# VHH binders against o26223: the designs that were tried, part 265

Target 1, 191 residues: o26223
Amino acid sequence: MKLLWTSQHIKVTVHIDGKVSKMDVLEAIKTRRSIRKYQDREVPEELIDKILDAAMCGPSAVDERPWHFIVVRNREMLEKIPEVHPYGAMVKDAPVAIIVCCDSSLEKIPGFWVQDCSIASQNILLAAHSLGLGAVWTGVYPLEDRVEGIRRLFSIPEHVIPFSVIPLGYPAENPGTRDLFDPDRIHLEKW
Key: E = the ipSAE of ESMFold2; O = the ipSAE of OpenDDE; V2 = 0.75 times the mean of E and O plus 0.25 times the DockQ between their complexes.

## First folded at step 15 (VHH)

Design X16 (framework vhh_7nfr_2; at its last look DockQ between E and O 0.43; V2 from the best seeds 0.00; counts 0 for: pae E 4.4 > 2)
Fold by ESMFold2, look of step 15:
Structure X16 (fold): chain B 191 residues (1-191), chain A 124 residues (1-124)
Amino acid sequence: as target 1 above (191 residues)
Amino acid sequence: QVQLQESGGGLVQPGGSLRLSCAASGFKFSRYWMSWVRQAPGEGREWVSSISWSYGYTYYADSVKGRFTIARDNVKNTLYLLMDSLKSDDTAVYYCAKHIYSRKPKTQDEFDYWGQGTQVTVSS
């Protein structure tokens, strides 16, 4: 029988809970990994605020800033996301997820909203990492079945396009650092 | 239909111990934080303790810390509260409550389902 009060009474708490980490920006970029296993631990509202502030600091085409964010903490809703997102199974295990959306009425340069929302999504990943959280970008756009499923689930209007779902929480895994530099991908002066 | 059924309450002398159980059905119990909340006669509801669904994060009100232990069995879909060193001011109806969010509750509106409660009476 799994009566868990002894193993679940005490857990190591990440010291940077609720505080901005003093992580170097290059370190953050090099050490960020996709995290798909999370502690069942509260992510405070102030950390989400800092992450979304960082998300909105990204550049955008002609400063159009087309992004909107849905913060999902409701367990029923988190449990339903995998029903419309087949590779989003880990979302139900997170205490919170952020849905990055484009409001097409804010678009000034047609089609650049994808780049804009990609920048915001990456900033979410880096900011979460710097705060001691783990996250992963799960793709929604351009897969029309996922876009329609997420739009229906969260009552997103037709002019708003869900772009990505980013579950996050304190990590329950450490996949380690990778060295991905490949000099063969660098072309000087021409291809 | 979500159902929470508390049991194990009763009459106990000061300094005694009691073990409450809450049988859960109608939802994926292992996916939700759970809490114990109590209501003394003539008082509002007071949060007592919460437990996460994994990694054993447990939280206690200052009034019960060190005396009460929350636990869960995700195989049997059962929440527990082990109460030691009971005092007369622990006398209350104890409720099992299901969280909407994965966090310590700030208000009773963060629970979407409640049990019917079990009476704990501590008297000399």
Scores: ipSAE 0.313, ipTM 0.733, lowest interface PAE 4.4, mean pLDDT 89
Fold by OpenDDE, look of step 15:
Structure X16 (fold): chain B 191 residues (1-191), chain A 124 residues (1-124)
Amino acid sequence: as target 1 above (191 residues)
Amino acid sequence: QVQLQESGGGLVQPGGSLRLSCAASGFKFSRYWMSWVRQAPGEGREWVSSISWSYGYTYYADSVKGRFTIARDNVKNTLYLLMDSLKSDDTAVYYCAKHIYSRKPKTQDEFDYWGQGTQVTVSS
């Protein structure tokens, strides 16, 4: 499936409290929440492209960039994901999901792919949020049943490891923001 | 087995109204977007209207905007098309179609199931 990348810089205006404000990176990080309820509203392809672009901008070990992405819009497939992912119930209610995968053949240093794919997954979440979408990270790896379930469902090759499933959509909930800063977790120079 | 069955077509005068129905079975109707597509004699298929599954997002072709209303009853597993102010150019076979994706269709291949169609003829 050739993803038609349209390079159009869509200025996404996030209306927070009726004001058009650019969400800066710290705001995106601090205000992002897991969203599990979605509107039955179309997510434009342009937004998905931007999200995937962001997903590929993260660092990786020795620049190995082992990630692949499966964009899932097929309703039947979205409906089936919860069957192999028991904590992925919300996926069936999303208009689209991204499956982040690692191609092990691209790995240069063993084990760092988990960090690489985590960074990619987090960038997806942050980008989605900054674009006015809701998303949630549903973990697949390292749970063998989920890995194999997603593998079978999407005919993923053995050398490719599904890492996460991230449903996306316009949010139909507002869980609010929280402050998670804990100074007791900060140690100066030594433990 | 997925089944879509259109009804409500007929002969009507210009300016008249019709209500089309599509009875759906064999799948979770409330989980899919639905569309109406029409085909006039000698013409290709033309997308008419689409509706989302639960929040009521609706889309219309410019040719029918303001005259046609798409609706659905998820309890009855039925899709509707209310057609007002009908014109001769609205003469076509109207098809109910099931979406593969949760979006306004871009092409005809985004539908996986079709009804048999119902004939609408607008003539004086």
Scores: ipSAE 0.874, ipTM 0.935, lowest interface PAE 0.4, mean pLDDT 92
ESMFold2 (binder alone), look of step 15: mean pLDDT 81; pTM 0.827

Design X2 (framework vhh_7nfr_2; at its last look DockQ between E and O 0.43; V2 from the best seeds 0.00; counts 0 for: pae O 9.1 > 2)
Fold by ESMFold2, look of step 15:
Structure X2 (fold): chain B 191 residues (1-191), chain A 124 residues (1-124)
Amino acid sequence: as target 1 above (191 residues)
Amino acid sequence: QVQLQESGGGLVQPGGSLRLSCAASGFKFERYWMSWVRQAPGEGREWVSSISWSYGYTYYADSVKGRFTIARDNVKNTLYLLMDSLKSDDTAVYYCARHIYSSKPKTQDEFDYWGQGTQVTVSS
């Protein structure tokens, strides 16, 4: 696009009006889609606060709550993530990303931190969706090259394990609802 | 090396128009929000206008709203400020500045690179 003055050619605008979403929880789960295209629009700090509050509402093994979050808004840092995360190309186009990490010193039951951080990551996706934002979970753990790359890039200490990178912003795409229910995956009483 | 160089300033009569340009080099210009900031003699720096990394969103100080238009050309790596209906209060050195964050600036510390400035003088 070669416009020399303010463009109005992007008409998909999702605004947060400061109100709590009234979206039904089942509707949120069914309509949430991975969003990899974002409007060139800032995400207010209060929405990030709400999303992280939701992330920390998840259950954890023995209530260990091993999660830590890095909020990344710096453009230069967002552009560097694809250099260490090959499938994170959309992160460079996001106004903000959240890195979900495990502090292994908080583990009470070894190995369950993966489930704990997965729950927090999914809650981030659902909360973002309910607030009119789009997000996508990009996997870091257990791929050692990605874990080391993200740890180095963000100066994450060795006892802290980066689990996922979640870019988010107001969506610039609108994928439809998917019908993924498969009754053959349901087993009654036994396999 | 990041460089920002403004041009297009000059002496203009009240009610006149000017077009400022800022040539950017040494970075991926299309990945950054950009702003114009001005400084009148003896005054602090005043934010004038911001534009997101694409042509999507623009923001203006109340003092210039409706009179100034910010624009960018991501192929030529150039930021513009189209100034109409100029007033004596618009006399200042105009700087282009690169945002650290993809958001509206709250303070001048949210810019990491500045141009040398171009003088705009509205003679009354």
Scores: ipSAE 0.049, ipTM 0.523, lowest interface PAE 7.4, mean pLDDT 88
Fold by OpenDDE, look of step 15:
Structure X2 (fold): chain B 191 residues (1-191), chain A 124 residues (1-124)
Amino acid sequence: as target 1 above (191 residues)
Amino acid sequence: QVQLQESGGGLVQPGGSLRLSCAASGFKFERYWMSWVRQAPGEGREWVSSISWSYGYTYYADSVKGRFTIARDNVKNTLYLLMDSLKSDDTAVYYCARHIYSSKPKTQDEFDYWGQGTQVTVSS
């Protein structure tokens, strides 16, 4: 599936509290929440392209970039994901989902692909949020039943490991923000 | 089994109105985008209108914009097309179609199920 990359700089105006503001990186990180309810509004392809671009900008071990992405818009497939992912119920309500995968043949150092795909997944969440979308990270790896379920459902080769399923859409909920800073988790020089 | 059944077609004079219905069964109707597509004699299929899961988003072809209204009743599992100010060029078989994708259709291959169609004839 050749993703048509449109280079159009879409000025995404995120309306926070009725004010048009550019969301900076710290704001995106601090205000991002898992969104599990979505509007019946389609997500433009241009936004998905931007999100995927962001997903590929993260660092990876020795620059191995082992990630692949499956973009799912098919309604039947979205409906089937919860059947193999018990905590993926919200996927059926989303207009689109991204499945982050690792191609093990691209791995240069064993085991670091988990970090690489985690970074890619987080970038998807942050990018989605900054663009006015809601998303949630539903973990697939390392749970074998979920890995195999998603593999079979999407005919993923054996050397490719599904890592996460991330439904996306315009948010139909606002869970609010929270402060998770804990100074007791910070140690200076030694434990 | 997925089923779509159109009704409400007929003969009408120019300027008249019709209401088409599509009864859906065999799937969760409220979970799918739906469209109307028509085919005039000797012509290819033409997309007419689409509606999202709920009442939030509707799309129309330029040829019917301002005259046709797409609606749905998710309780009755029914899709509707209200056609006002009908013209001779609106003469066609009208089909109800289920979307594969939760988005506005780009091509005719983005539908997985079709009804049998209902004939609409606009003639003086």
Scores: ipSAE 0.011, ipTM 0.324, lowest interface PAE 9.1, mean pLDDT 89
ESMFold2 (binder alone), look of step 15: mean pLDDT 84; pTM 0.867

Design X3 (framework vhh_7nfr_2; at its last look DockQ between E and O 0.41; V2 from the best seeds 0.00; counts 0 for: pae E 5.4 > 2)
Fold by ESMFold2, look of step 15:
Parts: C-alpha cells; structure tokens; sequence
Structure X3 (fold): chain B 191 residues (1-191), chain A 124 residues (1-124)
C-alpha cells in the first residue's frame, strides 16, 4: 500500500481481547511461515511477554534452561543489526526483535545448549504465529563473525553466546502454506 | 548529525488553519516513528500526534483529534502537521520529535531528538 500525504487512512485497531483464540497446535506448526515483511504497527509489550513465556516452556538438557533473551525495540539499534549480521537485513524493518542467547555458566551438559536455544527459538516462532504475528529465525551461531558482532553491538559478555536474532511484527506478506511432507524421509525399524 | 527543523508557525485567528513542517536530516527518516509535541506558556510539554514510519498509522491526543492531521513524506524527509479549527488553547511552541521505539509514546522521555520548535499563536 502506498502512503500519500494528506490522506485519511483506514486505522486498523487490534484488540487484545480477554478471550484467547484457540489454534490447534498442529495447525500452528503447519501454517507458520517465515515472515520478512512487517507492518509498522506497534507490537504490544504483553504479546512479547506471552511469547517469552512460551519460549521458556521448552525442554532443555537436564533442565539446564541456559537461555536469555534480549528484547530490542530501539530503532537505532534495530537499524544497526544488519551492519554485523548480513542475513538479518529485514531486522531493520521490524518494530521489535528478540535475541536468543545462551549463558554458558548455566550449561550442565556440554554442547546441548544449541538444542536448548533452538527449542526456545522455535517456540518464539510458534507463539508469535498464534498471536497473529509473523517472525523469522535468522542464524547467528555458529558463525563466529556474527556471534562477535552481535555480542559487541549489545554489550553481551564473553560467557554469553548470541544464538539467533528473531525479528517480528504484524505480517505485511502472506506466503501461503506449503506441503512439505515427504514419506521418503521416514524409515521403519532401520535406515 | 541528527537534525530536526520546524517551520510554518505564526499568528492565526481562531478557527483558522496552519501547516507545520519539520525537515529531517542526518538519519534514515523513513525508519522512525515521529511525533509533534507542544508546550504552552508556563506549561509542561504535551504530546500531540504520532505517525508510524513506513505505512502511515496515525495517532492523536484527544485534545486535537478531528482537527489536526499528521502526515509525512519519506522522499522529502519531512513531517507535517495540518492544523484546522485552531483555538486559543492551541497556542504553543510546537516541536518535532523522533521516537526511540516504534510505539505510541507514554512519556516525553521516549524521544531522543527534538527540533528547536516553531511558535503557533492563536489570537484571542
């Protein structure tokens, strides 16, 4: 949609109603798509709170829960992310991003933090989708330049590892659904 | 260097109209929400209106709703406030302000850069 000066716009009001809309879990998983175009619409803090609550519900190795989250809403900071994270160019277009990090001091089983933070990251995507938001996971770890760039930009200490950057907002695109089921990937009893 | 420069203020009769402009430079204007904020003589600053950066969502204080229109031109890096049906309570210095966050402001501390202001005077 083109914006014209001195025109009246149809205001889209979003109500966070007291009823939680029911979305089947399988529906959420199957219909979630990576969204890289966002409306310049405010994302209420309460939606971010719900998303992070969901992120922390994921299982972790030996219940180590190594995750930490940085919520980035500052426009100047969002505009800087592509300078250190080339595949995160769309982050500057989002009203908010979540950086998923591992605090290595919480690690109880070496190396499983990657799975732990992957689970938290996917839960963020699913929760955002269920709330009418679009998001995309942009990889930081294991690319050393990205890890160090994000660490420096957000003053992340050496023992904390930035894992992913997840921009999110109300979607400005609809890529549609995909049929990705491939029975050739299923092996019974053995390879 | 971020710069915001307002213009278009002046003396106007009650019921009149005025168009304010804010020229922006030194930052990616199309990436920021922008607001107008005013300060009447002897008063604190009052948020007036905001506009989102890319798709043009607009917000207004109740005191100006229906009378003022905020707009922006992301090609010319200019923010506008079209003021109609002006009344004496609208007399103030009007500031252009850049949002730190992409959200409706709750306090004036949520702006990181301000213009110098332009005086609007509605004669009694």
Amino acid sequence: as target 1 above (191 residues)
Amino acid sequence: QVQLQESGGGLVQPGGSLRLSCAASGFKFSRYWMSWVRQAPGEGREWVSAISWSYGYTYYADSVKGRFTIARDNVKNTLYLLMDSLKSDDTAVYYCARHIYSSKPKTQDEFDYWGQGTQVTVSS
Scores: ipSAE 0.243, ipTM 0.711, lowest interface PAE 5.4, mean pLDDT 89
Fold by OpenDDE, look of step 15:
Structure X3 (fold): chain B 191 residues (1-191), chain A 124 residues (1-124)
Amino acid sequence: as target 1 above (191 residues)
Amino acid sequence: QVQLQESGGGLVQPGGSLRLSCAASGFKFSRYWMSWVRQAPGEGREWVSAISWSYGYTYYADSVKGRFTIARDNVKNTLYLLMDSLKSDDTAVYYCARHIYSSKPKTQDEFDYWGQGTQVTVSS
């Protein structure tokens, strides 16, 4: 367990020991929705640990695992995120957010970190959903204004690239499920 | 500048009631969890009660559960503590405090702003 406190009261807690969700993986994938309304109910640290464990279980290019995670629970900081992330308005309403970052010094093959961090971000969403939480992927990279905004706000080093901001909380909405299967997007052997 | 100002304290007999108020200013009050914390003479600070900012989740210390009620008015930017069935052991300075996080507080370090406190004395 690593606890890092910054001058901005950012808490980074990493626990690798998590229990596997009982939700079927296909069920989790099919029923997951972007949730943008949250209760102000506390999200237990145990759930965040499980989510972060899941985030680190995805594959990465040549196993480079370039990801870092900032866990933000400070209300003042959560309230500031929308100022630098215009499409992150819901972040201020969540009790917690995870910022997924790439440490470029860990990159082994150029450019694959985007895929790595995307996989980590998706695993966060799926894990959150399987645990009864709502979440949404708010993109930071590759928009320079958002990248630099989040960097400045959280004093992120230059070699570390903020990739996504994912607010989490107990859902205060139910958007329902949808079927996105499109057979016209499937080609056999050739286009 | 963030300001919290408590009021409503005083002298009351055992079994009596008091209503404390905390006037908040300098921040968006409706966006933060709030707590009452008390300190008896010669004792450390004791968390009393907490309230969420939107759904109205409330939490109480075991020592005050069933006797005290925390409430808030987000229009008036005011936190309240209704204290019934007061006991001598409730004698303390009562502080309102702003939460850093959206959760029940675990330690005193989870508060970033405090009021000056209001004295509550329960005596026969």
Scores: ipSAE 0.860, ipTM 0.925, lowest interface PAE 0.5, mean pLDDT 92
ESMFold2 (binder alone), look of step 15: mean pLDDT 85; pTM 0.880

Design X4 (framework vhh_7nfr_2; at its last look DockQ between E and O 0.10; V2 from the best seeds 0.00; counts 0 for: pae E 14.1 > 2, placed apart)
Fold by ESMFold2, look of step 15:
Structure X4 (fold): chain B 191 residues (1-191), chain A 124 residues (1-124)
Amino acid sequence: as target 1 above (191 residues)
Amino acid sequence: QVQLQESGGGLVQPGGSLRLSCAASGFKFSRYWMSWVRQAPGEGREWVSSISWSYGYTSYADSVKGRFTIARDNVKNTLYLLMDSLKSDDTAVYYCARHIYSSKPKTQDEFDYWGQGTQVTVSS
């Protein structure tokens, strides 16, 4: 087991059976931006596999892992999503979208699936960014009309809850980095 | 032992209002979606409204939208249905029901526990 360092920034790497990360975790978190414009370029299956592997690495309540993912590449289906998702207009222009769902029959602690699927959704965004892709989280749950619209469009069974729609692709915009740190949001010991 | 106890039904004139309550015990109430379902004389059970445990997400049958409001109090373990602008068509036994799944229900088989019901009669 080897620990490697660079002069530019701190990276933690392992030179045993694992793969090294291309981007520092804190850098990925700080530089990820919502990307709503995509190149006319297909996203390879291998990248989607890596993204979904990362999505499933998130913690879940009592290790319940309630998530399921629908990968949508069909142009006609992508074009229909904005019809049931008012703020999902950019999905029409994406080469692929991932729908994050909860199978409520897998819940061990009812209600925590929202946190579980939120974690999986954020991991999708970070993994996509680390692979040179851009993505954006568009909310579905808890808005009834969006949930029902997506469920009907993709024939999602009633015990499965669509949580989010995440279009992704190679970015065709660069909105830049933001400085969002706000020390007034930090409370020591008490509120 | 899961228990659901409805109350607040009664006789009311058309255009009137009622507030139904459902006291829950024997389970972690705050962890479940809950619904109101009604049954008119000689008819099957009709879904009325559902509420999630989080954010207070709500949904309503078209026949009651804008007139009924579902609410819950997770501290008191109580589900509510505020019914306004009541019509004769609202006459039914109203049941409190616990969801098996965290979703809008499609059939009666998606509820595992039911209350005894409370009668609502809208008549001149």
Scores: ipSAE 0.000, ipTM 0.164, lowest interface PAE 14.1, mean pLDDT 86
Fold by OpenDDE, look of step 15:
Structure X4 (fold): chain B 191 residues (1-191), chain A 124 residues (1-124)
Amino acid sequence: as target 1 above (191 residues)
Amino acid sequence: QVQLQESGGGLVQPGGSLRLSCAASGFKFSRYWMSWVRQAPGEGREWVSSISWSYGYTSYADSVKGRFTIARDNVKNTLYLLMDSLKSDDTAVYYCARHIYSSKPKTQDEFDYWGQGTQVTVSS
């Protein structure tokens, strides 16, 4: 009895017609999931460029745009990230990771850089998903040990703070959709 | 030329307090991590405390936690170590050291510049 491992071809409906079926923004938001398993497949530079473009399109406090991005493809470096990031185990399996950082010298209003980098990080996730990639937000800031670990590993100067590590790749899992709507969290006019 | 100069050491009784200073020349402390490291007679170098100059992250060895405070003055370009409740075991030469990396030190090899040190003696 040959157990035919039916490779559940996660039909990533790569619409064959080269037209990256434009996922609408609401669909992207609602269907996005954290992906922690990736195919053994490289991510084209073009897709990374699109993702980074999206990352830089978010709003920032007084338009300070304090973000920087480190694109990591080096296998050795990817494998080292989990050593300093306990919850970043999946990074070693990803073909690429983006490290979102803040340059404090660009900050105009203190403290808002966290929001700015969060927006950038979320845009990375949404853009990746819309392009048929999977990603996950692994938090670095504000945990000092992770911040320091990533800083050391990538020789990040003191005035630059690593914020998040986002591994990316073609998904090798499908966690399904979630209904996260909770009307109890909505208050009308008053609490 | 990059130079670090410690000061403020001396003889103090147990339970006493001292304030060490580290003055930099040839560079500004900004954008660096700095540490205090001490060496007791016949012992190896022991990490005491570190600070991120820009972000103010601080860390302490367990042996000094709650008693010592690392601080910075950007205007004066000076690093400080406030030492309270001093013990005989705190007797050592205290060095300020600049980090190679923008992170807490793991080894003594992570420093590129050292001061000459200042002697702290805690004795009754």
Scores: ipSAE 0.000, ipTM 0.234, lowest interface PAE 12.9, mean pLDDT 88
ESMFold2 (binder alone), look of step 15: mean pLDDT 81; pTM 0.838

Design X5 (framework vhh_7nfr_2; at its last look DockQ between E and O 0.23; V2 from the best seeds 0.00; counts 0 for: pae E 14.0 > 2, placed apart)
Fold by ESMFold2, look of step 15:
Structure X5 (fold): chain B 191 residues (1-191), chain A 124 residues (1-124)
Amino acid sequence: as target 1 above (191 residues)
Amino acid sequence: QVQLQESGGGLVQPGGSLRLSCAASGFKFSRYWMSWVRQAPGEGREWVSSISWSYTYTYYADSVKGRFTIARDNVKNTLYLLMDSLKSDDTAVYYCARHIYSSKPKTQDEFDYWGQGTQVTVSS
């Protein structure tokens, strides 16, 4: 029995946040919002590749790079996530989600993996936004019930710790820009 | 619980046309890429065509491009294959298959559910 695969890949034009241009990094940081509603529109695999490339560009404690990523496109699995993650209801409607994990066997300095995976998670949010996608970080660690639920659902081994679930897709909402600068949070020279 | 049921196959002359349907149930059809895959007598399975869940992307094998049209109705949970200009080489059992991933398939292990198939026979 033979499998015959013949076809040509079709190039897809990427629309970044409704603007056909590269987004400035400060603009991306200031305009990114948590997006929980997504269009019925596929996210090309090449965009996911770019997002994960950006995730791995983050600094880590002593360059330990403890992160691993699970890319979830399977509808049944996406629909099961809310069963173990009460604030992850929007995941069932996303075309794709990324689970950020720590492989504790890569940890070089105890306890800094949380910072490392947080950096990777934020880079995912910013990269998605700059590519015209919307995303939201849904917390898993340190909530034990969520960690165990996600670990069981995705067959994650005990030495690997699921940190966050990030659903993403083309936005179907626009919550607008916020001005969150608070000068009272800035302390010069001392508290 | 997931079910895929093909219909619309039959015997047709070269140059004729057929429309295949695949009724889907037991899952959220509108969230999955779907494909048609065929198997000629004594041959392995050959990918024919794929369509994204949003209708945005359609792909065809070179052997059917320009002659076959894949379509779907996410309200009726039905996948279609419109076959025109049929040739003897199109004789096969045609299967409806659900994608594991939202992408163009590379191998048949990227499908998790298959229908039972419908026979298409092209002969004079």
Scores: ipSAE 0.000, ipTM 0.223, lowest interface PAE 14.0, mean pLDDT 87
Fold by OpenDDE, look of step 15:
Structure X5 (fold): chain B 191 residues (1-191), chain A 124 residues (1-124)
Amino acid sequence: as target 1 above (191 residues)
Amino acid sequence: QVQLQESGGGLVQPGGSLRLSCAASGFKFSRYWMSWVRQAPGEGREWVSSISWSYTYTYYADSVKGRFTIARDNVKNTLYLLMDSLKSDDTAVYYCARHIYSSKPKTQDEFDYWGQGTQVTVSS
């Protein structure tokens, strides 16, 4: 499936309370929540492309960029994911999911791929939020049963490691925002 | 096994009404978008209407817009097509089809399961 990358910078206007506001990066980070309920609304391919573009903009160790992405829209496949991912129940309720994977053959320094794929996964969440979508990070790695389950389900090669499953959709819940700042976790110069 | 079974077709005069039903089994009906597709004699398949899994979104072909209503009952696992103001051009075999994706269909290959169809004939 050749993803037709159209480079059009679509200004995503997030209508919050009827006002078109641009969500800045700090706002996106601070207001993002895990969304597990979704509308029965299709997610345009254009939004997925933008999300994936964002996913690939994160840094990686020595610029190794080990990530691959599986975009899943097939309902039967979405329905099967919870069978191998017990905490992925919401995936079956989403119109689309992205599976973030690492190609170990692209790894230049051992072990940093986890950081790389984490950054990519977080960028997916932030991008989705900024575009008016809801998403949640469901961890696959390092749990062996989940890794192998997803691998088998999607026929992922042995040298490729599924890392996370991220369902996406227009949100059908609003969990509110949290202030998680904790000054006790900040140390100056020394512990 | 996934099964779709259409019913409710028949002979009707122009201007008449029919209600088609599609009984679904063998899958979680409420988790799938559903469509009606028809095929007239000597013609290809024509998309008629689609409905989202939670009833929020409905889509219609221009040829049936304002005359046909798609509905579903997720408790009964049944898809419906209410057809009003029927015309001779509505004569076709009507098929119930399950969506592969949670979106309005773009092509006929976006359906993975079909019913056997029910004949609708509009004639004076």
Scores: ipSAE 0.841, ipTM 0.918, lowest interface PAE 0.5, mean pLDDT 92
ESMFold2 (binder alone), look of step 15: mean pLDDT 82; pTM 0.840

